# VH-VL binders against Uncharacterized FAD-binding protein C1783.01, part 32

Target 1, 263 residues: Uncharacterized FAD-binding protein C1783.01, of Schizosaccharomyces pombe (q9us28r162to424)
Amino acid sequence: YGIFAAPILDVRVLTNPGAVKRTYNLCLDISKYPLLEGKDWKIGGSFGIMPPNSDAEVLHLAHLLKIPQHELYVTKVLRTNGGRWPTIWGEDKPRCLYTSLYHIFKWCSDFISKPPTKSLIRLLAEHTLNPVEKSVLLALSDFRQDESYCRICTQSCVTLPDILEAFPSCHPPVDHLISALPQLMPRWYSISNDPSLANKRLEMAFTVQEYHSPNGQSRTGICTGFLEDLALAFLKARHDGSLANKKFTVPMFRGVQQNPFAK
Short names: E, the ipSAE of ESMFold2; O, the ipSAE of ESMFold2 at other seeds; V2, 0.75 times the mean of E and O plus 0.25 times the DockQ between their complexes.

## First folded at step 15 (VH-VL; framework fv_ozuriftamab)

Design m6 (from k6 with light chain R27Q L49F; at its last look DockQ between E and O 0.86; V2 from the best seeds 0.71)
Fold by ESMFold2, look of step 15:
Structure m6 (fold): chain C 263 residues (1-263), chain A 122 residues (1-122), chain B 106 residues (1-106)
Amino acid sequence: as target 1 above (263 residues)
Amino acid sequence: EVQLVQSGAEVKKPGESLRISCKGSGYTFTEYYMHWVRQAPGQGLEWMGGISPNSGGTGYNQKFKGRVTISADKSISTAYLQWSSLKASDTAMYYCARSHNLGREQNWFDPWGQGTLVTVSS
Amino acid sequence: AIQLTQSPSSLSASVGDRVTITCSATQSLSYMHWYLQKPGQSPQLLIYFGSDRASGVPDRFSGSGSGTDFTLKISRVEAEDVGVYYCMQSYQYPWTFGQGTKVEIK
């Protein structure tokens, strides 16, 4: 099974005036979804959406890692010390990848939705030149206690870019970093006995998840932020009369038994 | 021609009730949000609240919550702003304004009603 | 709530002058919307989506900006442009306006 680019047929804004949170409904065309023989959409099943990171976040990370923009997009050999590449169901092993850093950061690496793991923070500490900065990172990665890590990293919604900004002497090798970052995971939705399945349409409502970073800036969750950006672009194109000249798709797939080695 | 026509000017005393209206024409009333905007004498514009006429969902600026009620009758394409007990400080021009429902940042007021002047004094 | 601060609060211009009005937001935004309230009238839409002119608005009006700073420009002011100009955001409720910029023609 592969990822299907489901066309958006319609967007409805569900947000009422005065609402604290923004909510939308997407209508997706699944009529061309390639199903294996003997398989069909089933009540009680699931579907997944594969949200990419935004270009703005990818470019920001590249800047913090001091990657020249022209090198970000070239296809080259990238060596990893582990991970399930290039798919989330692949074997967890060292690899030589023939791809671009842009593609890896855009579609494969989760550097925003969760705080860095202690293992990742340890890697960062090992590649930090300033002794004061290094000692702070070592303390955060200390496996013997979680109090500082929980208070600073998990409760404050700290991300890898936040750490790289705070610790300018940290220069991890990119290949090591890629192998230590978690992979982007699909976000799962349930398939109901909604009449939309009878006409090969899938409707989904979502609420935008919004939070504030340590520097006070508003951030959205990766999946709901991605979906909102698509919804807004669709609504603008429909209003402007340019909808026929644009394609709006959601990368999705039907839930199946996961590869037992990928869980 | 899209139009919003408001009810006429009102002169009231403190403590009295009042309902003013805004009738939309030239468009499908339930496809847009309707809002009320206040302009006190010599002052700027202030969003009071709005309604989705299709769902009946309402929301209010905190300043006016509990002071006014916004409602709509979609069968006659009309929105209402209502006070149960007016204060002298409610003296202002009140506009209805239509907005699109195109998502975050993609909404603006077009058109506006002609305004209803409400004067509250004894 | 998102606060919008306009500058200047007031100005006088001669016919044919170039006028620039700024609107600063307390949060990053992608789009600003602009209205003109002529004396004794309801507000009227000038610019939406940051740069799109409303129907019947002449080409001398333009909007631009992103992030926290937005501008409205009148390339050649005419006598009919007198009034108070307001910026507005629709990012989050409560939707808010700038305090207004009064434009007078000399």
Scores: ipSAE 0.659, ipTM 0.873, lowest interface PAE 1.1, mean pLDDT 86
Fold by ESMFold2 at other seeds, look of step 15:
Structure m6 (fold): chain C 263 residues (1-263), chain A 122 residues (1-122), chain B 106 residues (1-106)
Amino acid sequence: as target 1 above (263 residues)
Amino acid sequence: EVQLVQSGAEVKKPGESLRISCKGSGYTFTEYYMHWVRQAPGQGLEWMGGISPNSGGTGYNQKFKGRVTISADKSISTAYLQWSSLKASDTAMYYCARSHNLGREQNWFDPWGQGTLVTVSS
Amino acid sequence: AIQLTQSPSSLSASVGDRVTITCSATQSLSYMHWYLQKPGQSPQLLIYFGSDRASGVPDRFSGSGSGTDFTLKISRVEAEDVGVYYCMQSYQYPWTFGQGTKVEIK
């Protein structure tokens, strides 16, 4: 298992004027991707991208959890009792890991793309001091009534940061929180060209997935938002003439799912 | 020097058709978006729609969709705004404006055409 | 659609005054673009990418802001600065302008 940092060779904006959705094409350099002998890339095949959370989201979460910035980046020793945590790419055995809270939140924890589970909300309630706030969280986590949870958390696209913002007396222990958060998962894409005919260049198109937060602000999906941010930075650097001094890469890997329409 | 030169002022009656033009020069016409912006008398600016001259792809502000047609002829570096049936409410100044194609938030209008005043009265 | 609200709607300034124009957006943005329409002229680009001055724009013009609040400043206004100032977003279609700020010099 190897995550490959594929350089971006080119970006094309595919969005037409007036479009409600934004679409981009990326051209990636896969010439140095380590492939097994006899296995080449195929048109219509699949590959995965391992998207990080944005720094803005990580810093916002750290602020809400009252983690000082200097402590966010301190290297810590984490010991596991088995499993592949913190990523799906880890060894399935007991381990000693050297990492920081920043890297866990950046690369390993999904605190944005899905609403908090009832179990996570229960943990939050248990660490909430204000009795009114605590009673609301307990009601949301109640296994006997699902309607409030579905309406508020699922249908309204509520995230963990949204809950922490709304419930300022909630102070969960960070170690408990990181153990309870879902792992950040890869996103899958189809290859739109034949890289063997195109000098080991991989082309892919993506459309930015958007939704609105409870306060009406636009949010993007983790992966397509990450890809758009890279695309925008690349396009700005090319426009400004600074491209040669910058590096843009996509963390990717050859797929575990192949497109059934490939020839 | 990058320039956008628009066709001259028009005086029309309701129900008449009209096509106004915007000719770009000093740049590669197909590498940029072309847009039309309306300014009613004494009013602010409204984006009407735009075109990618390379692909021919167009899009419209919902307010103007079905009322106007945007097109381009890349062989002569010219964009068009066309009405099939003018209304008195179409009386306004119409600007063409060039934008970059650099993705979300990374586009602005530069340059603008000199404007075409369209007056529709019976 | 993203609405942009400018403040003030109009102002009258003397030569040498500092002028501040604000633009508030209904959602968070990274960049605002600014135009000046002088009397009887087409709009012209002043500021793009929030703070970059267009070619030929004097350094008395500056732009700043992020999130929902953006500002255009004229450090010492001159008689030629008369006109209507517009902010614009290109985050999503339809692209929209603020309602304009009319600046008069007296």
Scores: ipSAE 0.652, ipTM 0.865, lowest interface PAE 1.2, mean pLDDT 86
ESMFold2 (binder alone), look of step 15: mean pLDDT 92; pTM 0.954

## First folded at step 16 (VH-VL; framework fv_ozuriftamab)

Design n1 (from m5 with light chain R27Q L49F; at its last look DockQ between E and O 0.88; V2 from the best seeds 0.73)
Fold by ESMFold2, look of step 16:
Structure n1 (fold): chain C 263 residues (1-263), chain A 122 residues (1-122), chain B 106 residues (1-106)
Amino acid sequence: as target 1 above (263 residues)
Amino acid sequence: EVQLVQSGAEVKKPGESLRISCKGSGYTFTEYYMHWVRQAPGQGLEWMGGISPNSGGTGYNQKFKGRVTISADKSISTAYLQWSSLKASDTAMYYCARSHNLGREQNWFDPWGQGTLVTVSS
Amino acid sequence: AIQLTQSPSSLSASVGDRVTITCSATQSLSYMHWYLQKPGQSPQLLIYFGSDRASGVPDRFSGSGSGTDFTLKISRVEAEDVGVYYCMQSYKYPWTFGQGTKVEIK
């Protein structure tokens, strides 16, 4: 599969007065989506969106890792020994990759939506100087007990940045960290219209998913937060009359999950 | 020119019903939200609730839920605020106000109606 | 609900003074909207999107801020600027106003 940058044609706000949650409808232009011959879009089918992390979260992580801001954007040559890393779409072979730490954190690494794995926490413990902090991290990564990990990391919505803040003596090597982070995964959405009847336009609705961090601050889900930011920018540009010179796109691809006969 | 024109001042007794109105003109009524804002004598502004005139969907500030009903008749571009049984504490200035529908924190009130003074006394 | 706290609650200014009104929110926001209610009138929009002036609002009015702290400034106050100023958030329902800042001109 290739990731398609679907232009946003329209945004409608579905949120009613007094509503607790925010809901939007996006209309996407899929007319240039490279379909295989004999395949088409169907109502009730699915598609995937590849949400990036926000720039604010990427810059925050870089700060916590002590990466100078200029170094974040330097093009690096990475040589893989096989596998598909850094994306789930990569070729499964040894490769030379030309990328940056910014691109990897922005598009490829999931450091927000999932709690750190015990394996990642063990890596962090191995690079923690303070003995008390190290002991806590080792206990969280202990495969013989899950109660503290579940309550602290899973139930409290703890992220890698939260751990780096709480354990200031933890200084993992960036290259090891990148190899240990899970890949960003697509989020699946249902098609709410028949794009064949709607001139290759795809409509989808989403509700913004909000969570609370351990310090009580509100956070949004990666995908619905990304989509809301695009929707808000589109609506502002339309209001300002600047829409014609702006492009808003959603990185997406056609799914097969709800139609096992499609490829 | 976009205008919101409200019904005239009302003097009522406790227990009476009342419906006040807000007529919009100069714009497509169903493309915006309509809201009611209360200002008790000498007090600040309180959002009471609003309506999407296109769908009829309403929502209320919990403080006023069950005390008032918001409705609209889109065929005559008019929104309503209604009490089934007024209290003396309902004495206030009531404004209608139009908002955009531009998503999170991208909405403001413009224009406002001229206000309807409701006085409820024995 | 998001609470907005304005400071000061009231002030008295001479024509030509610089006036500063602050609005503090209980959560982080990107935009604040501002209204003026002149004596005996309905509220009128002054500033939207944090810094954009409504039609007919003179450029002596400016809005700024982000996060939890927002500011409305009048660079040189005039007699017509008397009234009560309100900030408002539309992040989530219920939409809320600050308690108001009464500005009197000496």
Scores: ipSAE 0.682, ipTM 0.878, lowest interface PAE 1.0, mean pLDDT 87
Fold by ESMFold2 at other seeds, look of step 16:
Structure n1 (fold): chain C 263 residues (1-263), chain A 122 residues (1-122), chain B 106 residues (1-106)
Amino acid sequence: as target 1 above (263 residues)
Amino acid sequence: EVQLVQSGAEVKKPGESLRISCKGSGYTFTEYYMHWVRQAPGQGLEWMGGISPNSGGTGYNQKFKGRVTISADKSISTAYLQWSSLKASDTAMYYCARSHNLGREQNWFDPWGQGTLVTVSS
Amino acid sequence: AIQLTQSPSSLSASVGDRVTITCSATQSLSYMHWYLQKPGQSPQLLIYFGSDRASGVPDRFSGSGSGTDFTLKISRVEAEDVGVYYCMQSYKYPWTFGQGTKVEIK
């Protein structure tokens, strides 16, 4: 029960010269993972990784929303009427939560990997001052047809930050925005070794998923991008001889998880 | 001292085959990548392709795919660049260069070989 | 492929001058690597990881930059600094070089 910060023991680069995609192998230390009684690791089992948004993306979003940096970290009281928000791990009941906008954007809200929903775009349109910008957002949110939405938002890999940049007069209330954003979801991986036989070490390989932003720049998927950044930092630290002074961990958990909001 | 020593200059005619070599010393050959870089007369540098000597995995710049073959013999710490049929346009200086394999953006060439001048003329 | 464009393509400097060479990339990068090819020689590594000097490279050479724009600076140029300077990216294959900047010392 819960998210375990598994230390990275080793990184191997599997990418060969000329390869189109980048591939890495991670070796994780799961010796201190709290297993339930009677449970053990097995080859072919699964585990989940809960990737956070990067600090750069969180700060960029806060800038676009005009949230002062110091207000990001202030503890706030949030009340729910039920459901599991703000995380997929929450209790399905009314609650009073103590957290920060930073924590919500960092660990709980998916504003990068999926295009904004039509309902979110309508919320943005309702808070857009420029009438030309507003009319474009209203057209994108039109429930009677998907052609414009699919062409512009889905196929172009548009994100909430992209919309906020493209529509400078859009100023949504932060409370409404965080309620409308989808929750970050885990990424599932198969265990490729037997950790009991390998001194409680878990090995996994991943290939970096790349997309193009509307301006043609390369972007990575949240989870494989997060994993690549860790791998690169580990490899640089090992090369520089600074590895002993740094901690590299992967937030993970054991087991087959279903989307708890689909219950 | 880490060194890359290339085979000597070659003068060839169009249609002839050629294999040039690059011998690495002073390091563990299989722990690094080996690459070939072309410099046409008076021109800049072009990456042609490379090899992982440990796995034998190779890759090529599309510009040179099918024109050259890169290989290595790890038992003698040597990489090769080979043409089956040279053209006059293959006249250039050819360098081997070693790189780390530290992931995206974290690779550079150090050291370089001394270069092999290949002249192809009728 | 990622294109790298250097500026200027050539320059002439006096001993003691400050020289700045820029390298512009067609996509955002974190690190640029720099090489010097002296007349009649192989290229040699100057700067790696964007700002780290290779062994034996004097501290008058420095690299910096972010995003799409990177620079190599020589704070006080010396006669031995003649040659062609190249930037290089290793973000994705094919790895590419800038077209070169020829530096002449008067």
Scores: ipSAE 0.667, ipTM 0.872, lowest interface PAE 1.2, mean pLDDT 86
ESMFold2 (binder alone), look of step 16: mean pLDDT 93; pTM 0.955

Design n2 (from m5 with light chain R27Q S28R; at its last look DockQ between E and O 0.95; V2 from the best seeds 0.74)
Fold by ESMFold2 at other seeds, look of step 16:
Structure n2 (fold): chain C 263 residues (1-263), chain A 122 residues (1-122), chain B 106 residues (1-106)
Amino acid sequence: as target 1 above (263 residues)
Amino acid sequence: EVQLVQSGAEVKKPGESLRISCKGSGYTFTEYYMHWVRQAPGQGLEWMGGISPNSGGTGYNQKFKGRVTISADKSISTAYLQWSSLKASDTAMYYCARSHNLGREQNWFDPWGQGTLVTVSS
Amino acid sequence: AIQLTQSPSSLSASVGDRVTITCSATQRLSYMHWYLQKPGQSPQLLIYLGSDRASGVPDRFSGSGSGTDFTLKISRVEAEDVGVYYCMQSYKYPWTFGQGTKVEIK
C-alpha cells in the first residue's frame, strides 16, 4: 500500500574503468518496513521503486506551462470521483486530496519516459494559438495516419517538454493536462541478498538507462536516473564527511516474495 | 604524504616488450582506482585506461585497447602498464594517476606520478 | 567520446592580469575538473567538481560553469602560473581532456 522511504545504508560503485554503462549497488534499510502479519522478505523476491521526476524536469515543465513558482507549490484541495488516481495503488473511491502541482508533477505524472499520446497531442493542439503550430499538432494527432507520429514522437524519443518548447503558442490548461498524462509507474527489482541473514537490509543493483534526446544530449531513464542521483549525493557526502548531516531514502514497496528455490 | 612513484625512463627499440610501474604509498591502495595517462611529445593528455586494484577489473580507451595491458599487484601497492611489442609511436611520457570512484562526474586525478619517459627508436 | 575544446589555445599575460580559460563540451555536464602542468612537471589538480580548489591551490584560482561551457579564472596571474592548463570530464569513459591552454607570463 503505502510507499516506504527506505534509508540508504551504503552505495557501492560497480562500474569498472572503461565501462560503457554505469552500475551501482544500493543497500537499503527495511527494518522499519510495515509488513503485514505473516509476510516476510525472501531472496529472489521482488520489490518496487516509485521513481519521482527530477526537480529540474518539474521546474522546466512548470516554466514551459507558464506556472508561477508560487502557484507550483501551493497546497490545493483536489476532489476525485473515484478511481485510483493519482497513484496506481490509490483507493478506488471518491476522495479529497491535499497536494500541490509540484507533488503531482514530481510523483504522479509521467511526462518524460513515454512519448506523448495522440490524445495528449490533440489536447495541445486545441490550446495552440499559432495556426501553423496548431496544424502540425493536429497532423501528429491524426488517428488516420501513424507515420508521422511514429517517426517523430515514438522513434525520436520526444517528450511533452520537447513539444512545448517547439510549439511556444501552446498553452494547455494545467488541470486538463494532468488528466491526460500517464501515471508514473513503479520499476521492479529483485532482492539480491537474503534479508533474514542480513538484519533487514535489501541489496539491489541497477544499471543506468541512458539514451539520447533529439538534439543528441544524454538523458537517463527516470528510475535509474533518480537512483543514480541519490547514489552520487550519498557518495559525495561520504567523501566530504557530511554523510551524518543528510538523509537519503528510496521510495519502495514490497512485491511478490515467492522464491522458487526456497523449499 | 600520498605519493605515486613511477619507474625510471626507458629507451627501447621497436618490437621490444616493456613494463613500467607505479607504486602508491600513504593511502589504502585497494580503495582507489589507478589510471594511466599518455602525453606524446609536445601534445596533450590522453586517458589510456585504468584498473580497480581490489578486483583486478580493467578498462581501456579504445585507442589503446590491444596495445597495452594494465595490471596491479595489491600486495605491494603497485600498478603496471605493459607492452608486448613497442612501436615508435609509443614514444611518450606516461603518467599514473589515482582516482576515487564516486560515480558519474565525481572523479578526478589526485595525485599524479612523476611520469615515465618511454623512447622507442631504432 | 565526449570532446572538450579549450579556448584560447595559448595566451600571454602580464603579472597581475586576469586570465580566463574556457572549456566547451560536446555534451552537457555538471562538473569540470582542471589541472595545471608546469614546465617539466606532471599535471597537478587545481579545481575539482567544477569549483572546489585542491589542497594548497591559491584562492586566485576559481572554476565555474555548467551545461556545455566551463571557465577557469586566475584573478591576478603570478609568474609561477606558467604552464599548460587542461580541463577534464569524468562523466563517461573514455575520460577525456581538453587540448590544453598554454599560459605564458611576459
Scores: ipSAE 0.665, ipTM 0.864, lowest interface PAE 1.2, mean pLDDT 87
Fold by ESMFold2, look of step 16:
Structure n2 (fold): chain C 263 residues (1-263), chain A 122 residues (1-122), chain B 106 residues (1-106)
Amino acid sequence: as target 1 above (263 residues)
Amino acid sequence: EVQLVQSGAEVKKPGESLRISCKGSGYTFTEYYMHWVRQAPGQGLEWMGGISPNSGGTGYNQKFKGRVTISADKSISTAYLQWSSLKASDTAMYYCARSHNLGREQNWFDPWGQGTLVTVSS
Amino acid sequence: AIQLTQSPSSLSASVGDRVTITCSATQRLSYMHWYLQKPGQSPQLLIYLGSDRASGVPDRFSGSGSGTDFTLKISRVEAEDVGVYYCMQSYKYPWTFGQGTKVEIK
């Protein structure tokens, strides 16, 4: 079975005054979740959420890559020789894909949650025109030592957009770039209630993960930021009385196949 | 009508204890947060801390942590701000203010109490 | 903590003037909240969630902005609008206010 769009039934803010971190509780409607043979919801089980990158992050990356707006949304045909790319849900076989750069960046590529790999930085160096910028990128990707990479990339929470902003002469081919990016992975959550007793409702709590970019701006984790945005929109709609004409959903799936904690 | 009514002005000496109060009416006290905001003479507004009256959970601005205690008695819809030992620097106007609990950025103060002037002088 | 800086620090206006107050944040925000403290009174809510007027607030008050820059406007100031105006953020604790903008009416 695929990814299910679970409606949000309720949001509760668990954050107390003065709290450093923000915490929410979501109640999801799983009454229409397709159940497969021999699999039912378990107390203390888990489920996965497939978080997209935000549109703001996708558009920012597209801007840094100098992708024209019309090109970003054009449907393209891609042929693969095997593997599961662009998603973890694909079969490991050759196939023909119909998608856009927007969809790949939105749902398939992880360019935010992890620092770029040395191999990605080497690709960037190979497509950098300014020789000073190129030499810095080559040093960061140097396999003979990790000091520069650890100090600059991992300890400072550097992302691909951060590198593209810092190295304006870097113009990698987009198709090479998307092949080198990690795939977006699901995030796993524990079920906090007994769904069999709760009339096919699933409750979960989450704490927003925050960190600071090199330029000092606060960033959120992809999944908890996505969930917070939904929670905020739900709470505002409930406050202003517009819930009845809006629908808020979470793309989720039951943790049966790949969740070590579901067993 | 939603109202917050605070206790009267206080004149105290350094080292004395004090508890001021804020009574809410016209709404369900446990459905909102209560906060204390300080205004030193001739200065602006500073958030001191707040409480969830339902759970009793409290939090403080670091500037005031250890200096004051915030509490509430939900049976009488009343929040408290108290000092165990006042200093002259505690001379200020103190407001209680109610906030919603609608998540990040979606909270504001409405209404405010009338204020309690606390004067601490030797 | 998120710092809010208001501009101007003070101004003097005649009845009927347009008044504009800005609030700059050290972090990107979606919403700003605005309060007026009239002389000798408690602060009162004017604008919440960036642009929504509190109950009983005249439509001459408006709020706008996003990112780091937010604006409160009074389209036709009245004598009763005298006081100190404060912006406030509720993104992250500690919640903070701007330093205030004193508006005098001549």
Scores: ipSAE 0.665, ipTM 0.872, lowest interface PAE 1.1, mean pLDDT 87
ESMFold2 (binder alone), look of step 16: mean pLDDT 94; pTM 0.960

